VH-VL binders against q978t4. Designs and how they scored, part 9

Target 1, 133 residues: q978t4
Amino acid sequence: MFDGSDLKNLFSLDGFLKTIQFEPEYIREGEISIIVPLRNNLLRIGEIMNGGAVMAISDAIGGLSAMTYPGIVNQVTVSFNTEFMRPIAKGPVRFISRVDRIGKSIAYVEVLVYDGENLLSSKSTGVYFLYRS
Short names: E, the ipSAE of ESMFold2; O, the ipSAE of OpenDDE; V2, 0.75 times the mean of E and O plus 0.25 times the DockQ between their complexes.

## First folded at step 4 (VH-VL)

Design a11 (framework fv_lerdelimumab)
Fold by ESMFold2-Fast, scan of step 4:
Structure a11 (fold): chain C 133 residues (1-133), chain A 118 residues (1-118), chain B 109 residues (1-109)
Amino acid sequence: as target 1 above (133 residues)
Amino acid sequence: EVQLVESGGGVVQPGRSLRLSCAASGFTFSSYGMHWVRQAPGKGLEWVAVISYDGSYKYYADSVKGRFTISRDNSKNTLYLQMDSLRAEDTAVYYCAKDHSLEYFDYWGQGTLVTVSS
Amino acid sequence: SSELTQDPAVSVALGQTVRITCQGDSLRSYYASWYQQKPGQAPVLVIYGKNNRPSGIPDRFSGSSSGNTASLTITGAQAEDEADYYCNSRDSDSYHLGVFGGGTKLTVL
């Protein structure tokens, strides 16, 4: 079963993601929620969250949500799209990834991002290629 | 209905140990972080310790670090606080509290009193 | 280390509006949550995020946040609102809910 220690370990092995501080809120089959503090290293000009940081974290948690299913040992992003609806000026920032469909070789995922006021600020859709044991 | 019930409080002598328990019900215990918060008589709330939903992350207030150990048993829906080398200043009501998304404490237990005296 | 500062006491006349403030650097990044505590009872969450109320909390309670300051406002204070109020926020370095304000004792006259 994929758990919070697995999630933290996987982030620690990635060059960019290891710089991201976060706490898992919950992990269940097909869905992961994490909380990310809005620290200075994630801000762009204007004191709002960097769009690239939103995308990178969303992409990472999107792919990892597919790994909550039994037998899936790795994944790689095929395509990823993000819609920015509101600027994020206040943390903590919540990222919720959900697998919309798990296929034999492909997963379709959506990631919703909420700001510190719990307002939906970003939505991503991702397609991931799956590796099985 | 969510319930948190603390137990294990009592009177202990300085330098001794005591273990507190918090029995949780009404929610999926293994999915949420848990905290211990204390309140000395007539004083404010003081955060003591946190444990993540899976036990992989633990953190302590400087005042208790090295003396207290937080743990959980998800199969029993129970949170623990092992308190070693107790001091008079540890006298307080100890609450267990459930966090929500690391943003706030949505539920609190009724508290258990620990009195450290000779 | 992070601190949240509250005035120790405030008074309000029955039916009047009172504002309790919480100040600290962590509030620049995180919203405060507010807890009401009556004598002999456990704390109760009254506001979380910027201005969200849990079920059962009267609409006379509201929250606001700007810069390093968070405020709890009670509009039309009632006798049962007499209590201690605590703010809480994340620690900037550890992101856990480890920082409480010192508490404000509200007296309803």
Scores: ipSAE 0.006, ipTM 0.587, lowest interface PAE 12.0, mean pLDDT 87

Design a12 (framework fv_lerdelimumab)
Fold by ESMFold2-Fast, scan of step 4:
Structure a12 (fold): chain C 133 residues (1-133), chain A 118 residues (1-118), chain B 109 residues (1-109)
Amino acid sequence: as target 1 above (133 residues)
Amino acid sequence: EVQLVESGGGVVQPGRSLRLSCAASGFTFSSYGMHWVRQAPGKGLEWVAVISYDGSYKYYADSVKGRFTISRDNSKNTLYLQMDSLRAEDTAVYYCAKDQTFEYFDYWGQGTLVTVSS
Amino acid sequence: SSELTQDPAVSVALGQTVRITCQGDSLRSYYASWYQQKPGQAPVLVIYGKNNRPSGIPDRFSGSSSGNTASLTITGAQAEDEADYYCNSRDSSGWHLGVFGGGTKLTVL
C-alpha cells in the first residue's frame, strides 16, 4: 500500500526534508530507491554535494523503508553511520535503502548512494526503533 | 503556463551541422533536467540526449554519441542541441522535453523538423 | 532488440475497455510512464508512476504493473482516444529515461 505519493507526502510534512526535491524510482517491501537532483542548496564549497545532506536523506529513506512492511506505523533513528567513499560532483543522485533485517522493535538498514556517473559514493548503516499498530 | 518552443530545424546536406534551440517558460528552468527526443517520419519515439539541471551531467544515445552535443543556458532559459556530421538517418522531428527528476517527461515542445538529404 | 516491447496495434469498440501492454526486464524494478500522440502533435503524458494521472487527464485512463509488464487501461474508450501510445522507462543502467517502447496504435471502432 505504501507508494511514491505516500513517500512524497511524508517528506512534505518534515521541516527539513520538505526542502528536498526528489522522485521515487521504485518502492517495494524493504527497499526504496529515490532520485535527487543536485541543486545548489545541496552543494558545499568546491561544488560537491554536502555530506550532511547525504546523511540526512539517507537517514530519512532508511527509516521510511522500514515502513514499507505491514504493521509498522512509525520509526525513529537509534544510530546511524555513514562512510564517504567518493565526492558527488554530478547529479542526479540515487539513494537506495534496503532493510537488512526487520525485527519486532528494531530494523537494521543500509543505504547506498550513487552519483550521476553511477559510481558508488557513500554507504550508510542505520538502526531504527519501530512502532507497530 | 509551461511552454517549450523548438527552433533551428531545416533541410541540411549529409556531413553538415545544425543547431537546435528550445526556449522554455512557465517553470524554473534551472531546476530540471532537459531532454531531446526525436521521431523519424512514420516511426516511433527515440530518446537522444539528456542534460542535468546545472549542465554538469550529460548523456547520449549510442546512435548520436560523438556527433551531437547537448547544452543549456540557464540565464536565457534555453536548451540546445548541436548536431554535427549529420546523416540521412538523423531525419526526424526533434522534441525538447522536460523531466521530473529523471522519472518521466511531464512537458513536451511541439517539435522542429530536421531533414538530412542531398 | 527493443528493451521495451509493445504490440504495434490494438482495436477497441466505442465505450469498451482496452488494455495496452509494455514488457521489459527493467519494469520489474521501475515504473513506466505513458504518452499519447495524435497525428501531427507532440506526445502528452497520460500516466506516470504506478497509477498517477497529470491534471487534465480523464479518469478513464489508469495504469498498472505486475512483474515485467506495465499496462495502460482505457475504460469506456472514446473516439478522441484514437492515437499512438508509447511507454517509457529506464535503460539497463537504471539511470536514464532512454528507452521507449515501439508504440501501439489504438483504433476506436
Scores: ipSAE 0.007, ipTM 0.539, lowest interface PAE 12.0, mean pLDDT 87

Design a13 (framework fv_lerdelimumab; at its last look DockQ between E and O 0.73; V2 from the best seeds 0.00; counts 0 for: pae E 12.3 > 2)
Fold by OpenDDE, look of step 5:
Structure a13 (fold): chain C 133 residues (1-133), chain A 118 residues (1-118), chain B 109 residues (1-109)
Amino acid sequence: as target 1 above (133 residues)
Amino acid sequence: EVQLVESGGGVVQPGRSLRLSCAASGFTFSSYGMHWVRQAPGKGLEWVAVISYDGSYKYYADSVKGRFTISRDNSKNTLYLQMDSLRAEDTAVYYCAKDASLDYFDYWGQGTLVTVSS
Amino acid sequence: SSELTQDPAVSVALGQTVRITCQGDSLRSYYASWYQQKPGQAPVLVIYGKNNRPSGIPDRFSGSSSGNTASLTITGAQAEDEADYYCNSRDSSGYHLWVFGGGTKLTVL
């Protein structure tokens, strides 16, 4: 069971996510919240956060949220959809993942992203296939 | 009502150690990061250290790194600052401050004075 | 570490408007938070985010930002607003760091 203690280590194993600086805010069963300082490497043209970065981080913690349940040893993304409500110009950026439904082999996860003003900036829905022990 | 109450300040000689405490109430202590901020007499505010909600992550200003240790006991709603190898320049009022989303400090204690003098 | 700069002192006549400005590279990526400190007291958060006031802070306090600057504006200064004001933000040059401005002493005339 993933308890969040090695969250940064897991990110470091990913070729892209290893470059992301963040701090865990809280980790619970079915829930993960992280704070991401807005660094230059995350910015696109126009001095706003890269949408791909938003999606990648959201997908990562979305999947990990499913792994906080007992017996889940791995997961893979089946589908991931993101809606962008507003651009993120200032941080820190809060990513909050919550498992809405978890079945035998599939988990449905919502990930909300807030900018430095705590305004909802993106909303993602992820579907993950689950591997159980 | 959120309350933060620092204690443990006093007069110490250089090279000595001191342990500060901050008693928290009025909020779910274990859900928030906590900070120490200090202010030398007649000077400005200086950020010192931060600790995550569960104590798993700690970070320090360069001026205190290797000498100070931030910790917490969530069962006692208490934040700590262990100060070792104290220097004259560590003389300051030390405030504990509640973290707000790892961005700003929404509540502060009244501070405790630490004086490092020969 | 990153640096935030403030004017050390400013004055404002009673009932007039004053703006205290903070400047630094960190402010390009982060919002500033502002703290009021009266003599012998602990700092008090007065503005955070784009322009957010905590409960209990008068609406004469407002915040703004532009480029690498952030400003605290007091519209209709009152005698009790005389205090030191500090800006703060996360440090863009380091990891998991915060930085304060040098503080601005506001005198109400």
Scores: ipSAE 0.214, ipTM 0.782, lowest interface PAE 2.7, mean pLDDT 93
Fold by ESMFold2, look of step 5:
Parts: structure tokens; C-alpha cells; sequence
Structure a13 (fold): chain C 133 residues (1-133), chain A 118 residues (1-118), chain B 109 residues (1-109)
């Protein structure tokens, strides 16, 4: 159903995310995992991943994980919170989103981010409003 | 046990085509990206191409772009490389390699030899 | 940025320590992985990430990285370690590209 070409298409059409290079790792109902190389356009001064980039990618993958369910045609972020637990200095960076609960109009999602040494580096929670067919 | 077995190599003249196959077993093939890597006789390793786990994206080294096509059939656990307009410089052992999803190749096949001569 | 440079050959006396280096701009963003290849055989992964060994690789193999340089170190070199060694990494200047170093022939004396 919702697959890696859908992810690539949606990122390519986004005015901000279109420059983000990534590899879909897997997509399952309620779960998306991607691998993101840590390239220069994602770094801040001090040679660590920009915290805004972490949030933007986490939010995108979080919302899109709701679209892995049938009947959902769009979603919009209601709230999103990120805890930055460790600086990310080595890539590739893995983003894993998981839907914790999905109702008729609202999805609750968790996004975990691991650095290139597989250390948990940030954790996000998000709430998304759902549009259904 | 992870196993990758390449086939389809042989001797061909320049300008001809060959299709390589790689049969995969011992892991969930549809969850991983796959690569082709080649090695000319007496030379080093050269990365050739990658395909994502679902085939949604494909990328090629400049040396083969426009002539080679990577593909996969997840229902058959098989990776392919269609090689068109072959040149003498394409002579190499071709390996299929499994991406470990962290940008390293944890398993390799034994390779299949392609010789482009005359 | 799209090149990984290795010395073409290095020698080590049996039982001694040797370091094989790999240098390139992409290594500032990505770890190298290291592959051992013996004549007539497929490459075998020996080090990935900063310093991870796959099961079955002896603890005399280790990896390190600093700046744009990755290194493979073999302590207590054995005759069986004689092989070609390749580093590999993502190419940080290109989209979904990989690059191998030219390889280093290790001779154990």
C-alpha cells in the first residue's frame, strides 16, 4: 500500500524536505524506518546535526506513519515535542516512527532517532489530525 | 544462513547485452537494499549500483549510468542487473552484496565473471 | 570528496602491529567499513562502524576514525592476515553513491 516511492515522492514535492537524501529501510502498518546520511546541509556550526533538521524529519516521518493505515488521505500536525538527548555527530542517522494509538480523527506517534553508532539520540512524540476517505 | 548466488556471467563481444541474477536466501529480502559491486581482473573493487528494498529508487555509478539497469523481484527473492552496450572495460567479476541498512555490506555472493572481448 | 585514498601496499613482521589507513572527505560524515579479500575469494567484512567486528573476526582486528581518516589496525599479525584490504563509505557529495578505496595489499613477513 503506502511504500518507499510514496515517501520519495512526498519528500521531493516538499519545499524544505526535498534536499533530504534518505533510504527507506522498511514500512509497515503504523511504522516507518528511514536511514538519513548526515550531509553538510544537515549540520549546524560545531559539526553536529541541526536540531531543527531532526525535528523536521521526525515530524514528517511521524505524520506519514499514520498514512500507512487504509482510508487515511491526509494528516496535519497538531502538536510535536522533541527531547534532544545526545548530539548527533556521526551518520547515517536512523529515524523510526511508530503509531502508538490511532482513532477516527487523531493519531499519537512516537519517533526515535539513532546516530551512526546506534545510540538513541532523540525522542519525539506527535499528535496528528487525520483526514479519511 | 544468508546466501547470495550470482549467475548469468559469460563471454560476450562489445556492444552485446547480458543479464545477471542474484538469488537470495536466509533473510527477509524485501527489507533490505541490494548492491552490485565489480572487480576487474587484477584491480580493486568498484561500486556499480544500488536498489532500495522495494525498488522505489535506483542509483548507478557514472561509468555504467544509461547502460545498466538494476531491478529486483521480491516475490522471487532475486536481484538483477541488465547490462546493455557492454564495453571491454566492463570485464569484471560481478558481486551482489546485501546492505545492512547502516551503509556497509554484511554479505557478499561469490561473484560471476563477465568477459567482454574482441 | 568522492575519493578514498589507501596506500597500495604495506608489510608487517609476523606478530607485529600494522595500521592500514583510508582517507577522504566523506569520512567526516560516514564511518568506513573494511573488507578483507584473499586471492580468488569474495570480500569479507571485518570492521564496520567505528570499531565493530562481525562474529568470527578475531579481536586482533580493530578500527578507528578521526577527522577524514579511518584506520584498520591488526595487532599480532598472523600469516593468514595476508590479503587485500578495502575501505568503503557513502559518498557525502553525491546522492546515494558509494566509493571504495583502491585497496592495500598486506604482506606478512
Amino acid sequence: as target 1 above (133 residues)
Amino acid sequence: EVQLVESGGGVVQPGRSLRLSCAASGFTFSSYGMHWVRQAPGKGLEWVAVISYDGSYKYYADSVKGRFTISRDNSKNTLYLQMDSLRAEDTAVYYCAKDASLDYFDYWGQGTLVTVSS
Amino acid sequence: SSELTQDPAVSVALGQTVRITCQGDSLRSYYASWYQQKPGQAPVLVIYGKNNRPSGIPDRFSGSSSGNTASLTITGAQAEDEADYYCNSRDSSGYHLWVFGGGTKLTVL
Scores: ipSAE 0.007, ipTM 0.576, lowest interface PAE 12.3, mean pLDDT 88
Fold by ESMFold2-Fast, scan of step 4:
Structure a13 (fold): chain C 133 residues (1-133), chain A 118 residues (1-118), chain B 109 residues (1-109)
Amino acid sequence: as target 1 above (133 residues)
Amino acid sequence: EVQLVESGGGVVQPGRSLRLSCAASGFTFSSYGMHWVRQAPGKGLEWVAVISYDGSYKYYADSVKGRFTISRDNSKNTLYLQMDSLRAEDTAVYYCAKDASLDYFDYWGQGTLVTVSS
Amino acid sequence: SSELTQDPAVSVALGQTVRITCQGDSLRSYYASWYQQKPGQAPVLVIYGKNNRPSGIPDRFSGSSSGNTASLTITGAQAEDEADYYCNSRDSSGYHLWVFGGGTKLTVL
């Protein structure tokens, strides 16, 4: 089964994601929650979280949440859209990815991001192509 | 209703071992991290250890590192704290606490007293 | 540990407002959570994040944060609020290590 060690290993193999310290809060079929400390390397000017970092992390766990289903061995992003609602000034930052629909070849996913105050700060919707068996 | 019930406390001599248990109910135990927090008589709270939802990571306060081991059995909804090489300064009420988002502790047990003395 | 500092005692008259403060470098990066402990009882979470209350916690409890300081405010203190209050956040040496303040004993006069 896809677990927290798998998630950490996959992040460690990626050129950008390996720079991101995180801990999985939970992993379930169709849903991943991770906690990310807001370190200096993730900040932009104004001492708030970099929007590109929010998008990259959201995209990564969005696709990986589809891999929690049996028989799905890989995925690639088809489209991804992010809405920034609120700046993130303090951590820890929580990313929750949920598969809204798992199809034969496509998954529809949403990712919600909460700041250290537990306020919804970002929402992403993603479409991922799925590889099976 | 979330409930955490600690057990295993008692009087033990310095240098010996003791194992605490925490029985959890009212939530999906396997989906949340768990903590141990202690409080010496008449003193404040001191964080002791954390374990992730699946047991894949564990972290300890420096005061107990190398002596205490946190573990869990998700099939039994039970958290454990194995305490080795006990010292007088380990005397405390030990609380089991449920993790919320690796940030705060939303539910606590009633505690179990460990007394380390001759 | 001694990373978070609280005054050991504070008093408030019934129905008045009191503010309990917590200071530490980690509070620049993380919000504090606050726990109420009455004699012989387990701690109870009263505030988490900047200013969130769990179900069942009265709205007279609120939190605030600025720089390296977090505060718990009780507006219109009641006799039942007499307790020890602890702040909690991260140890500055590691994001997955927790540290409590020394606690503040609140007396409601």
Scores: ipSAE 0.054, ipTM 0.714, lowest interface PAE 6.7, mean pLDDT 89
ESMFold2 (binder alone), look of step 5: mean pLDDT 92; pTM 0.944

Design a14 (framework fv_lerdelimumab)
Fold by ESMFold2-Fast, scan of step 4:
Structure a14 (fold): chain C 133 residues (1-133), chain A 118 residues (1-118), chain B 109 residues (1-109)
Amino acid sequence: as target 1 above (133 residues)
Amino acid sequence: EVQLVESGGGVVQPGRSLRLSCAASGFTFSSYGMHWVRQAPGKGLEWVAVISYDGSYKYYADSVKGRFTISRDNSKNTLYLQMDSLRAEDTAVYYCAKDYSLWYFDLWGQGTLVTVSS
Amino acid sequence: SSELTQDPAVSVALGQTVRITCQGDSLRTYYASWYQQKPGQAPVLVIYGKNNRPSGIPDRFSGSSSGNTASLTITGAQAEDEADYYCNSRDSSGYHLGVFGGGTKLTVL
């Protein structure tokens, strides 16, 4: 089964994601939660988290949550939408990805992001194309 | 030189008060949640209290709620535990501990002994 | 009582494998972390998440989790592994790292 070591290995193999420090909180079939320290390299002007960083990490964990299902060997983002509700000024930042539906070729996913005070700060919905063994 | 050092322990009579301090060094204290964890002689670990990085959120174990107050001074890199209405069952070694994102305790002090006796 | 349950004691012969378990509903959602404590010393983190070791922890320590159960395994137990072992996780709210197991005393024979 897909676990925290698999998740860390997949991040380490990616050109952008390897720059992101994180720890998995839990991994279940269809759901992944990670914690990301809010370091200076993730901040924009005004000392709040970069919106592009929020989107990139959310997109990555969204697709990877589909790979927690048996037989899913890869995935590619088809579409992705993020709603920014609150600025993130304090870390660590929690990302929770849940697969709302897993189909033969498509997964529908939501990702919720919480700041250091556990306040909901962004919500994303994603559609991913699936590759099966 | 990343460390937590507790102080303020000692022998105190039931019903009295005592304040513990925990001095942090080697990391950005203001960015992390802090906890107090205690251990009675010969017994297991018991979580006591948590305070968020900015002090806005605090939570206590039922056994100490209403009697103990956790606080912090980020300008001094110091965590506090104010213990009021002490009881014999509060006798324990008190550790301060730093959490990593509410997931695990990555740094512990060496503890300070509080003995409540007549 | 504790929200996380551990057996109070376990024994293992030198060089053999031992498994210490922790059980509770929060473990269905959150991974447990494991702490080793020797007499008169502060606890030391040995495993966090499903199976991650901090720097300096020997590779004979490993973790696993399934359902409501987390386990700490020591393969090839050594005399210095004799200690109390505690599991720790979040309470049901998910906000507090406030639940410790009762501890398991490991005796190495």
Scores: ipSAE 0.007, ipTM 0.550, lowest interface PAE 10.6, mean pLDDT 86

Design a15 (framework fv_lerdelimumab)
Fold by ESMFold2-Fast, scan of step 4:
Structure a15 (fold): chain C 133 residues (1-133), chain A 118 residues (1-118), chain B 109 residues (1-109)
Amino acid sequence: as target 1 above (133 residues)
Amino acid sequence: EVQLVESGGGVVQPGRSLRLSCAASGFTFSSYGMHWVRQAPGKGLEWVAVISYDGSYKYYADSVKGRFTISRDNSKNTLYLQMDSLRAEDTAVYYCAKDQGMEYFDYWGQGTLVTVSS
Amino acid sequence: SSELTQDPAVSVALGQTVRITCQGDSLRSYFASWYQQKPGQAPVLVIYGKNNRPSGIPDRFSGSSSGNTASLTITGAQAEDEADYYCNSRDSSGYHLGVFGGGTKLTVL
């Protein structure tokens, strides 16, 4: 079954994602939650989280949440949209990805991001193409 | 209870080979990354090697790269370290350690002593 | 450089507070984990992430980090806390747990 070690290994193989320290909060079929410390490598000028980092992490766990289903061996992003509701100035930052619909070739996913005060700060919707064994 | 038990240590001459084993119990071995960490007598801890949960990814400290090989047998819940071309500076207690998500070592074995001497 | 630097020794009086520090540029991006080691024994994880304790570790142990420095604090030190303490973190590549500090010997007076 897809677990925290799998998630860590997949992040470690990516040029950008390997720089992100995180801890899985839970992983289950169709849903992944991770906690990301807000370290200086993720901050922009103004001491708030880099919007590009929010999008990259959200995109990554969005696609990986589809891989929690049996038989799905890879995925690629088809489309991705992010709405920024609040700046993130306090960590740790919680990212929760949920598969809204899993099809044979396509997954529809949403990702919610909460700051250290547990305030909803960002919402993403993504569409991912799925590869099966 | 999580347990890691190392074995295979001993006295060996420079240039020879030795294989260490680590028997794991109390957790789903096939789900976690495993490491070897060593400690020379009276010295600090030195990371040696890592193997991913499925054995597909392996990484080594520069000091042992090309000489040591990490492997695992998930059907036997056992981690291995094949040590070739041993040198005096490889003398150390070798610990088996489990990682939790590549962030920290949550459990360690008791260690097995390897002495490389002429 | 990705080395982690620790002072080799520190002392604390019984019942008082001591802080053990770990310094390195990688700590600006990655948290350190802390390990206690008593003579002849294997290391034991006492703090991971910024300030998380494994089950069974007393709450007198806490962690903190600021800039390039991570700290392990023992509030109300006990005799059994006398040990070597090691920090560990990711190297400059960002995905190997390959860097240990040199260790700090804590003496409880």
Scores: ipSAE 0.006, ipTM 0.553, lowest interface PAE 13.0, mean pLDDT 87

Design a16 (framework fv_lerdelimumab)
Fold by ESMFold2-Fast, scan of step 4:
Structure a16 (fold): chain C 133 residues (1-133), chain A 118 residues (1-118), chain B 109 residues (1-109)
Amino acid sequence: as target 1 above (133 residues)
Amino acid sequence: EVQLVESGGGVVQPGRSLRLSCAASGFTFSSYGMHWVRQAPGKGLEWVAVISYDGSYKYYADSVKGRFTISRDNSKNTLYLQMDSLRAEDTAVYYCAKDQSLEYFDYWGQGTLVTVSS
Amino acid sequence: SSELTQDPAVSVALGQTVRITCQGDSLRSWYASWYQQKPGQAPVLVIYGKNNRPSGIPDRFSGSSSGNTASLTITGAQAEDEADYYCNSRDSSGYHLGVFGGGTKLTVL
């Protein structure tokens, strides 16, 4: 089953994601929650979290949450949309990815991002193509 | 509803070993990071060790690294601290603590006293 | 020397406001959490994030953060608030909740 060591290994194989420190909070079928310390490499000018970093992390765990289902061996992003509602100035930052619907070849996913005050700061929706065993 | 109950404390001689346990109930134990925090008599809180929800990540305070080992058994909802090569400076009440999202400790056990005495 | 600095003691008159401070460079990037500890008891979380209270914590407890300083404010202090107060935050790596302040003993006069 897909677990925290799998998640850390997959991040370590990616050129960008390997720079991200994180700890899994929980992994369930269809849902992944991770906690990301807000370190300097994730900040933009004004000492707020880089929007590109929010998108990259959200996209990554969005696709990986689909891989928590049995028989899904890989995935690729088809489309991705992010709404930024609040600046993230304090960490740690919580990312929760949830599969809204798992189809034969497509997964529909949402990712919610909370800042250090537990305020909802970003929402993403993603569509992922699925590869099955 | 959430309970953390420590056990295994006692009086031991320097150089000996002791194993602490923390029995958890009232939450999905396998979903959260767990910590040990200690407090020497009359002193402040000192963080000791952390273990991730699935046991894949562990980290220790420099003062205990190489001597203490944190582990967990998710099937038994139990956290452990194996303490080897105990020193007088390890004398403390040891608390089991649950973290919430790596932000704060939302629940603490009552603690178990470890006395390392010659 | 710790990464988070607290004054060792502070006093407040019954019904008055007191502010307990925690200072450290990590607080520029992270919120502190605050714990109340009474003699012979385990610590109890009273504030987390910028200014969040767990269920059961009286509204006279509040938190604030500015620069390298986090503060716990008790408005209208009561006798039962007499305790040691600890701040906690992340270590210099930003990865672990490994740093406690030295604690502040609050006396309610």
Scores: ipSAE 0.006, ipTM 0.559, lowest interface PAE 12.3, mean pLDDT 87

